# Designs tried in a protein design chat: VH-VL binders against Cytochrome c oxidase assembly factor 8 (COA8). Part 76

Target 1, 167 residues: Cytochrome c oxidase assembly factor 8 (COA8), of Homo sapiens (Human) (q96il0)
Amino acid sequence: APERGAERRDTAPSGVSRFCPPRKSCHDWIGPPDKYSNLRPVHFYIPENESPLEQKLRKLRQETQEWNQQFWANQNLTFSKEKEEFIHSRLKTKGLGLRTESGQKATLNAEEMADFYKEFLSKNFQKHMYYNRDWYKRNFAITFFMGKVALERIWNKLKQKQKKRSN
Short names: E, the ipSAE of ESMFold2; O, the ipSAE of OpenDDE; V2, 0.75 times the mean of E and O plus 0.25 times the DockQ between their complexes.

## First folded at step 3 (VH-VL)

Design f72 (framework fv_ebrasodebart)
Fold by ESMFold2-Fast, scan of step 3:
Structure f72 (fold): chain C 167 residues (1-167), chain A 121 residues (1-121), chain B 108 residues (1-108)
Amino acid sequence: as target 1 above (167 residues)
Amino acid sequence: QIQLVQSGAEVKKPGASVKVSCKASGYTFTDYGISWVRQAPGQGLEWMGWISAYEGNTNYAQKLQGRVTMTTDTSTSTAYMELRSLRSDDTAVYYCARGKLWFGSTPFDYWGQGTLVTVSS
Amino acid sequence: QAVLTQPPSVSVSPGQTASITCSGDKLGDKYAYWYQQKPGQSPVLVMYQDSERPSGIPERFSASNSGNTATLTISGTQAMDEADYYCQAYDSSTEYVVFGGGTKLTVL
């Protein structure tokens, strides 16, 4: 699956940091793309004074990420298996071997693969549509809770300012 | 070891209410949802509804709307399902099952042992 | 309303391949799940999200889901596989859970 999200880190982390967030991180960490889903995981920072609402938002985001990664890992696996089966079937129909002279996997040209891509997209179109609907539902819920967290933070700042002013 | 342990068998009269418990252990209770599924003798599985162990929000099967209530007690890691206005066709084994925290609580990866509820006059 | 239809029974000889079907309108557009239930026992998840196998489930279990039909396939069927099998759909657009009527697998 393609990498999703406009956000990126400016500098690649050290080898140790590639698999885990840096120690004492003060914000969310974006890791390298997952081998199977091709999506970058987000490792969520947990503040020492995380509110119940912030915890709820974090858990929703974590579960959404897990769901998203599982969906795309499954889709990528299905795509790869069906693509290989299609290529092998077509090569056998043409009387060709499965490997090139150099030992690399034999491939079909773009015109020949177009039939597979059209069939795969058509076959999976509605499954992807329902994925998108669930993704929108999840993002709507996440946005709603982000709004609640923002309001909580504004309220806390106002409460602190009032306390400072009254003292 | 992840376990869901349900309360014992119940015998009720028509019109009564029953409340079945499901005690979770071996995992963080509030990280998952609980679904309730029943099975009448010799019949198939019927989904009743789902509850988030974290937030307590619920979604009930339309057929049972108004008769069923699902709750949780985080302090004891226990889920409850109460079914009111019992009829003889409510006689079934009632299961609790663990699933995802949000959005439908599927798949059901761990199940309780089941609670037989008999409604007889 | 979508209903999931399973054959009431399927028979297979030991070592042969068993196929249990689950049919529903546009079922391939939804995720399908499979559960095994032995007499007097709770259901056990054997396949999830169409074709994924949980840890502890033998590799002889496989599944597919396309068009209107999901299929659970048990290769090299053993006596221990004799059980009732239930398919279940999760429809993300409605958030409803629906079970099939169940199939009794007999290994003779």
Scores: ipSAE 0.016, ipTM 0.616, lowest interface PAE 6.5, mean pLDDT 82
Fold by OpenDDE, second read of step 6:
Structure f72 (fold): chain C 167 residues (1-167), chain A 121 residues (1-121), chain B 108 residues (1-108)
Amino acid sequence: as target 1 above (167 residues)
Amino acid sequence: QIQLVQSGAEVKKPGASVKVSCKASGYTFTDYGISWVRQAPGQGLEWMGWISAYEGNTNYAQKLQGRVTMTTDTSTSTAYMELRSLRSDDTAVYYCARGKLWFGSTPFDYWGQGTLVTVSS
Amino acid sequence: QAVLTQPPSVSVSPGQTASITCSGDKLGDKYAYWYQQKPGQSPVLVMYQDSERPSGIPERFSASNSGNTATLTISGTQAMDEADYYCQAYDSSTEYVVFGGGTKLTVL
């Protein structure tokens, strides 16, 4: 029996973007859009003398990025699956084939698809609300730590200037 | 051109089994389902069941549950229907038909030429 | 199990309109399809419930639905239209296909 190639259900891979920036980069790199989430991953620069506060900020940004990648990858997969199921179900109800007589993939009209979008949005409304809430929380935290890091850098520069004046 | 070509006529004894084949051509076999319909002499059409060529899922008429098995071979684009424990009342022309959907439930736009199965002592 | 009821026979004179009915529970919410079968031949799909015709089916064939009754109408009936006609529906609850008992159309 020929092994029916299990169509590997493209489980949203844990989106470690294999994008490796050049080793000598002194700035953040933006990768190509992820195939599942369609989000562009950022590879964060790690300074040689990273302070504990800078490290905390970087980790928070990384975690938030991973969270976003996972959310949208899953959402897009769910959307694609449900869309396909909806189309198939509707075609079934209509007694229509999956392909037209011309060999094209059978599609639903704009009105029928509007119903799908409305239903999908309705079903996922709460999920999107929670996502938005958490997105704001995370970004506020990031912004707060960015401010702290900026203050730390200013303070360190001032201390260095004082030491140079005393010698 | 889309065609369904069935196997030849069969003569069987009561209690025997028959397996009818239906070879599909002219379309992507996995995009559609296959239904089997039989017709006793001078009688109407009786739906026996369907099979999805894509999923392999089947649904059989209640009357035939336990006696009928439908299968597909995607490599040869062929559907099979096996009927076991044959009786005299199973004498009929058996048709395969293509449904417009994977499930093979509706409608039947192409039919095989039919296979006469005669059950006689 | 859903049952589709058809008249066993319908007679019509050439050039007249033939009407074949198919009655069943909740048929109004389901698609009904029509098949023509001539003696010694396989059935041929002739109509969808929404009056969609397969390629090669004459325009004189039409279908309509009123309540729980589907009707196949053949306008200007010809001798070549003499055949058995079957309605067919799909029961979504059981996923069964159901045929009507068939109607013999005779052109007198």
Scores: ipSAE 0.000, ipTM 0.525, lowest interface PAE 13.8, mean pLDDT 86

Design f73 (framework fv_ebrasodebart; at its last look DockQ between E and O 0.02; V2 from the best seeds 0.00; counts 0 for: pae E 4.1 > 2, placed apart)
Fold by OpenDDE, second read of step 6:
Structure f73 (fold): chain C 167 residues (1-167), chain A 121 residues (1-121), chain B 108 residues (1-108)
Amino acid sequence: as target 1 above (167 residues)
Amino acid sequence: QIQLVQSGAEVKKPGASVKVSCKASGYTFTDYGISWVRQAPGQGLEWMGWISAYEGNTNYAQKLQGRVTMTTDTSTSTAYMELRSLRSDDTAVYYCARHLYRFWSGPFDYWGQGTLVTVSS
Amino acid sequence: QAVLTQPPSVSVSPGQTASITCSGDKLGDKYAYWYQQKPGQSPVLVMYQDSERPSGIPERFSASNSGNTATLTISGTQAMDEADYYCQAYDSSTEYVVFGGGTKLTVL
């Protein structure tokens, strides 16, 4: 009886890209852009002899990635929603239809859209400030742990060389 | 051709639950939202809630909070509405309708044929 | 919650112009949409306020807005236009959809 391949129920997209690299991957993989965040997810390679420090770095990178994915997914959705509502309301206020006489979707001019962008940025300014602050904090932490891992690797290589000279 | 096809009529007892399906075809399901609207016999249209097929976000009418659940299956392009703790006053024709917009409700340009739900002792 | 108010009934003679009003506090900056429902049928979108008609809707249907009142106008009303008409709007603050109470149009 042919094993009916379990149809992977596309469960509601948890904001994490379901990109799964090949099982035999020995390096980090970069997936396609996520449909919500437009960020490319990274699948981090797990070495067989991963040190506790390397594990901590990997986890921190993963958490930071998830944080970024969630932030931009939400921000992009909010932007798209508010943009559409703005256009709709502005057209109404101008006494214009949603379509042109030619049947094309009615659009606002560049000046009107500039106002939208300005207002949107103004409204979300604090949010972006906090994001940037946290982004720097996270990246500094990652960089710090990258340095530690590098030192650990150097030290381990030196110990191995000493042991080989003593034998 | 764009179509919304709903499940058949249901007869339920008070306190029971009903789940109505709405299968969409003829368009990209995730580009639009789905609203549910009901109409009691001889009454007007009552909005129940909407769901975005793209983001999965839902918004339910206050009157139905806690009793209604809307879901989508993107693989089958099907929307579902479950109403729990049914009462006699829930007797109505239930409609699914397609939103014109993805993230919020605009006009409903396509409607299902309706599903009669009768709640009787 | 936003409320849309419609007259319960409107009567018109064949060939005359029917006007159905929908009043609501937020209709000044939002479109109202109009639906026609015949007995035993699903509602049909007939008009985008000050916007467009869906395909298949006769040109005799039009919509306008004055202040907080949307108006559906049917010029040259025909017997086939006898139906219930509902206005609908979207409340951006609550993200709710709101329907009017409906108007029964009778063609005498």
Scores: ipSAE 0.367, ipTM 0.757, lowest interface PAE 1.5, mean pLDDT 89
Fold by ESMFold2, look of step 7:
Structure f73 (fold): chain C 167 residues (1-167), chain A 121 residues (1-121), chain B 108 residues (1-108)
Amino acid sequence: as target 1 above (167 residues)
Amino acid sequence: QIQLVQSGAEVKKPGASVKVSCKASGYTFTDYGISWVRQAPGQGLEWMGWISAYEGNTNYAQKLQGRVTMTTDTSTSTAYMELRSLRSDDTAVYYCARHLYRFWSGPFDYWGQGTLVTVSS
Amino acid sequence: QAVLTQPPSVSVSPGQTASITCSGDKLGDKYAYWYQQKPGQSPVLVMYQDSERPSGIPERFSASNSGNTATLTISGTQAMDEADYYCQAYDSSTEYVVFGGGTKLTVL
């Protein structure tokens, strides 16, 4: 199903920075890149008659969003910093300046940059493995509580229907 | 070289207002939020509120609602905290601190030197 | 609503391991942060995202966060580590920053 037009308070792609890995990729998933400057906090609606179970679900979702946003914010900043340091180090050992004669940043070719990407992924492999494990653990818990809330709402509707029949 | 440089110490009477400045340098000011944190003599850290330079939104600690205003001036890369209706228990060192990330939920990676505000009768 | 509780003080002999705790309801489900503050100085971030260490912080600093408790651990404690230590977390429901009350580490 297409997700481009879907607008949800906590899971809409345009309104929240949340990873949802593909169903077929579980243990080696590397999430899609987030835009650094476009990460926006999601404001969750708190209804007046929120049940204790609904409150627990909302707080779990808020905490998971916060955890996910902080992880990728740190990874994006670290990636950018280490990328620039790698480029500057390689240019320096080649005796090249940091700027071209036109004033633009000097860069490395794709083959040279592949060394950086390989080193970064290798260095961060364990951290990403723990992130993937925790992401699935949190999403399983969220899905479980979503089911419990759905059952609570059905039960409350049935209870109200029984009371109206008795009146 | 990221720096947060705050305005100098101030002495105020009860009922007055104080406005502390925090000039940022060494980074893109509009990409990060700034919190204000105060510390009374011999006491712990107390978060006062947060302002985002990129969205202009604020969030103030409940006990300071109505007394505090946080603003930014992007042309000078400066954040301001104004505390009104000062009381003697507002005597503290006031810090500005930058959030590590672009959003409100990061840790504070850089702190200003602090501004002592003394409120005396 | 969140409250972070720290012991008021911890004493350790030089060279020994110091542990400073920070307790909060389900704190392990969120990130914890740690700051060091020496007298007359601004706080300094010493641990973030539960166990990450900023550049310039000695490797003897480590941290963990699980259940209701985050712990800052300083191995091989030195006299220069004597300071106040604060834990911090966010309350995602109110968007408030929450600090612990602080722990004075004394190196005897």
Scores: ipSAE 0.260, ipTM 0.666, lowest interface PAE 4.1, mean pLDDT 80
Fold by ESMFold2-Fast, scan of step 3:
Structure f73 (fold): chain C 167 residues (1-167), chain A 121 residues (1-121), chain B 108 residues (1-108)
Amino acid sequence: as target 1 above (167 residues)
Amino acid sequence: QIQLVQSGAEVKKPGASVKVSCKASGYTFTDYGISWVRQAPGQGLEWMGWISAYEGNTNYAQKLQGRVTMTTDTSTSTAYMELRSLRSDDTAVYYCARHLYRFWSGPFDYWGQGTLVTVSS
Amino acid sequence: QAVLTQPPSVSVSPGQTASITCSGDKLGDKYAYWYQQKPGQSPVLVMYQDSERPSGIPERFSASNSGNTATLTISGTQAMDEADYYCQAYDSSTEYVVFGGGTKLTVL
C-alpha cells in the first residue's frame, strides 16, 4: 500500500496514561446515543481513593449530564409533537386526509414547513437562550471545581515529594 | 425579600376538588419552578409534583396522576395546585416550594406557609 | 413509595453530638439535602448539595454523603435544634423528588 508523507497518524500524546498506585488505570466510558435526547451518555470512572472535592466535581458533572439529557429529550419531544400537530392542522384546513391512497403519511411542501420552523424557533428563542445561559453557568462551575481538583493534586504531589526527600 | 404566600385553609367533603394558590414575590418568577409537597397530620413530607414557571411543563407523582393539575399565572406570579376527587387520606398541609428550573436537582430554598386542607365525611 | 430511609427518632442530651442518617441505593452518587421542621412551621433548608450550609444556619450543622448513606451531624446540640429532620434527593432524569421518612430529634 502507498505511503504518503502527508498521511495523518492518530497519536495520543505520551504521558496521558494515569499514574495510579495502588489502583489500576481506568477511564470514563462513552455510551450510545440516548433514544430521546440523541446525546451520548458518559459513565464516569470513580477513583479508588476519590477525595471529597473530586466527588463533588464528579457529581456536578453527572448532574449536568442528566440535566442536559433531560432538556434535549423534552425539546425533541416538543418539536416532534408540535410538528405533527402543525402538519395535521394544515392538512385539515386544505380538506385533505392524513394519508395518501397508498397509505403513506401525507406531507406539506417546503414553504409550508418553513413557516413551522420559523414559528418554532421564534417561540423557543428565549428557552434556548436560557438553556445556553444555564449551560455556561454549569460549565463555569465545573471549570472552577476542575481547577480546585488540579490544585489539590499538585499539593498532594508536592507533599509526597517532600516526604520522599525527607526520608 | 423572597416570599411564597399561600391561600387559606379549606374544608371539603369526599369527592370535592380543592385549588390552592401560591403567590411568589421578591424574585423573577419565570427563573424558577414550583414544587408542591404535602404532609398528612403527624406524617412526613410527600412530593406531589413540579411545574416550570417558564414553560408550564409539569411532572406529577405517579400516585396522583389523573387527579392533580398544576398551573401558573405569570402576570400575577402565582402557582396553583388543583386536586380532584378528594379522599379522607388527602387531609394534609399543602406546601409550595421554590425550585431552580434550569438546575433541576434541589434544593427547595423557600417554602410557603402551608395550606391545611381537611377532607371529612 | 419513598426510597430514602431515616431512623424515626434520635435522642441526645444538650451539648452532645446528634447524628441523623439517610439511606438509599447509591445515594452518594446524588446530591442530598436536609430540612428542619419545627411544630406548626414550614420546613427550612439547613444543608444543601451534601455538605454546604446556607447563610444563617449555625456552624454546628454539618453533613456528608457517601456510598448509600447521607448523614446530618449537629455538634453541641441545643434545645432549639429539637425538630423533625428530613433528607431529600432528586433524580434529574425523571425529575422525581424523594424525601426520607423523617427523624424526630429530641434534646433532653
Scores: ipSAE 0.005, ipTM 0.531, lowest interface PAE 12.7, mean pLDDT 80
ESMFold2 (binder alone), look of step 7: mean pLDDT 89; pTM 0.930
OpenDDE, look of step 7: ipSAE 0.306; ipTM 0.751

Design f74 (framework fv_ebrasodebart)
Fold by ESMFold2-Fast, scan of step 3:
Structure f74 (fold): chain C 167 residues (1-167), chain A 121 residues (1-121), chain B 108 residues (1-108)
Amino acid sequence: as target 1 above (167 residues)
Amino acid sequence: QIQLVQSGAEVKKPGASVKVSCKASGYTFTDYGISWVRQAPGQGLEWMGWISAYEGNTNYAQKLQGRVTMTTDTSTSTAYMELRSLRSDDTAVYYCARSPRYFLTGWFDPWGQGTLVTVSS
Amino acid sequence: QAVLTQPPSVSVSPGQTASITCSGDKLGDKYAYWYQQKPGQSPVLVMYQDSERPSGIPERFSASNSGNTATLTISGTQAMDEADYYCQAYDSSTEYVVFGGGTKLTVL
């Protein structure tokens, strides 16, 4: 059966999406947002003649992606859980039920929710600071290796031009 | 200190099922996944599958799909691996190991102490 | 079908450099991992993501992965390094995990 240019998306068992660039793709592929992290995973194109340096850069980017996916999935989970607990405690204090007459979840007004956001940010301040520090370190490393790859490509082009002239 | 503690050795008859437990401690259970790897006597390591501790997403080795089920209990930080329709060639030491939550890198660290499952008639 | 091939055994004298290879088609395009297993014990991760060393693993352990071959190198090999060593490959796109057949390292 002939392969077409349609994007291929595999779903792992239990609903986890697998990403695979189309067989004739010559570029990186960006997947749909992850259900838990809300981040789009990037699946990197692997050239047939990938250099060791290019491979190291790609693997570093993949590792950074996994770290980032885990952080935001955990943060979103913690936020949602604590938000729900906060809403339930405040509704209980007011003597209100958890659902409206229409069956929708009961909510708090923006002023009350502002208190939750302030508390959440204060409580997670150190965690977010460590995240930002590590995020910058990782992006610095990626940028550094991107520079090395760029220099390697320039050097290879110069060598190729010199070889063509000498032959 | 991070550790995984597995349930004790089992002896089963062919056709039976076995369920091995793996209790995690020393880390946030839901930040990681658990992988299962087995080793037949005198043989090498064979990967069985992986489960995300929070999302519950699983990925099983092709040869074991339909016979294996992996689950977690977040309240007790425990992972379970159930293998059904046991055969004599399922005799092995079964290991659980901590792995990435999204399984994008595929490492295993630390490993549990292992559970010997013997299948004999 | 992808297979990882390791030599069944490698022997070195104390203080010598041990080299354990793991070969597979386009293995360098995948992450390689190394595990040490002593008799009656669980495997221990000694190298991850091709060349990274976990905390607690001696500096004498190093590794590389390029082309079709991943290599675990133990410099100044000690008697305590005697064990079975397994390589493992992982392809993030397919979530495919394969272990090598294992290499028994003997230090004599």
Scores: ipSAE 0.000, ipTM 0.508, lowest interface PAE 12.1, mean pLDDT 81

Design f75 (framework fv_ebrasodebart)
Fold by ESMFold2-Fast, scan of step 3:
Structure f75 (fold): chain C 167 residues (1-167), chain A 122 residues (1-122), chain B 108 residues (1-108)
Amino acid sequence: as target 1 above (167 residues)
Amino acid sequence: QIQLVQSGAEVKKPGASVKVSCKASGYTFTDYGISWVRQAPGQGLEWMGWISAYEGNTNYAQKLQGRVTMTTDTSTSTAYMELRSLRSDDTAVYYCARTWGLKYSFGYFDYWGQGTLVTVSS
Amino acid sequence: QAVLTQPPSVSVSPGQTASITCSGDKLGDKYAYWYQQKPGQSPVLVMYQDSERPSGIPERFSASNSGNTATLTISGTQAMDEADYYCQAYDSSTEYVVFGGGTKLTVL
């Protein structure tokens, strides 16, 4: 069983949850979903001869992952807290207990919950719009650098091929 | 306008505790963490720790483990740093700073409070 | 724990280029950040994520981070740039944010 310290979310560089790949690998690894964001972190493989351009791309992808983790952890926490407050408030105004006779947590029907979802979406509309804007900006930057890395690799391959011909 | 406003200067005796506040405004408090950084007179910057305003989890510098506690009050958008068992070498200006990143692996400090001078003297 | 090493002082004449280095093991694999602090004032972020400038920071400020060394470069240095400069990175071995010892930039 893992030691309790190993469960800490704040233990890994690049904003990923602490996890150990099963064995040494020459490619990226995907970890378990983060406790708060529910997003799976990616552990990025670092090549022995990483170029400056490849390093810049990797660091950009790692930072974008941290940004996504931050956004969704915040959204999920806010959603859960406000949902519980809404349910508690509605049950209290109806004179109902917080638990069913079987001891399960009491809940509202789909029609009542629709009011909460509508209010939550409306309240967070601007925040989600800014998230989408920033997500597009980040993906544009990542795609741009992926293109540069691909061109660098093609160019290096062509240079290697031409050198073999000249020998 | 993003702003962090700290509580006023404090003078304490050795062995006492101090609690510094940092009130945030101009942004969604829970979207960022708050770090605490201190600076002894004529010395450099020393990171003390940070707290996530949405997760509530903390990470403290090893030298301060057991003496420092960081908390937040979301209803007032205020962060707190309590340092216990004060020594003369705790005399410093204490800064709060807004920290980017949910986990401190990419943490940096884009907005800083004005600083709080804590003097520990007998 | 990892240490970020900065020269304690750098002197430059007005209009000349100042270079402040920050050295640490595999620092280029991490993001480096730079802060400016003038006497009696709070630190101000001047460079983030190795080479990005915050809004309001003059274009004469630039930075790089490769191998073991991050560098803050101020071209056409002005008297107003006289300050203490601190680099900052994340130390994965201790899981702490680490500051360099600081460099006092003197302009003439």
Scores: ipSAE 0.007, ipTM 0.588, lowest interface PAE 9.6, mean pLDDT 82

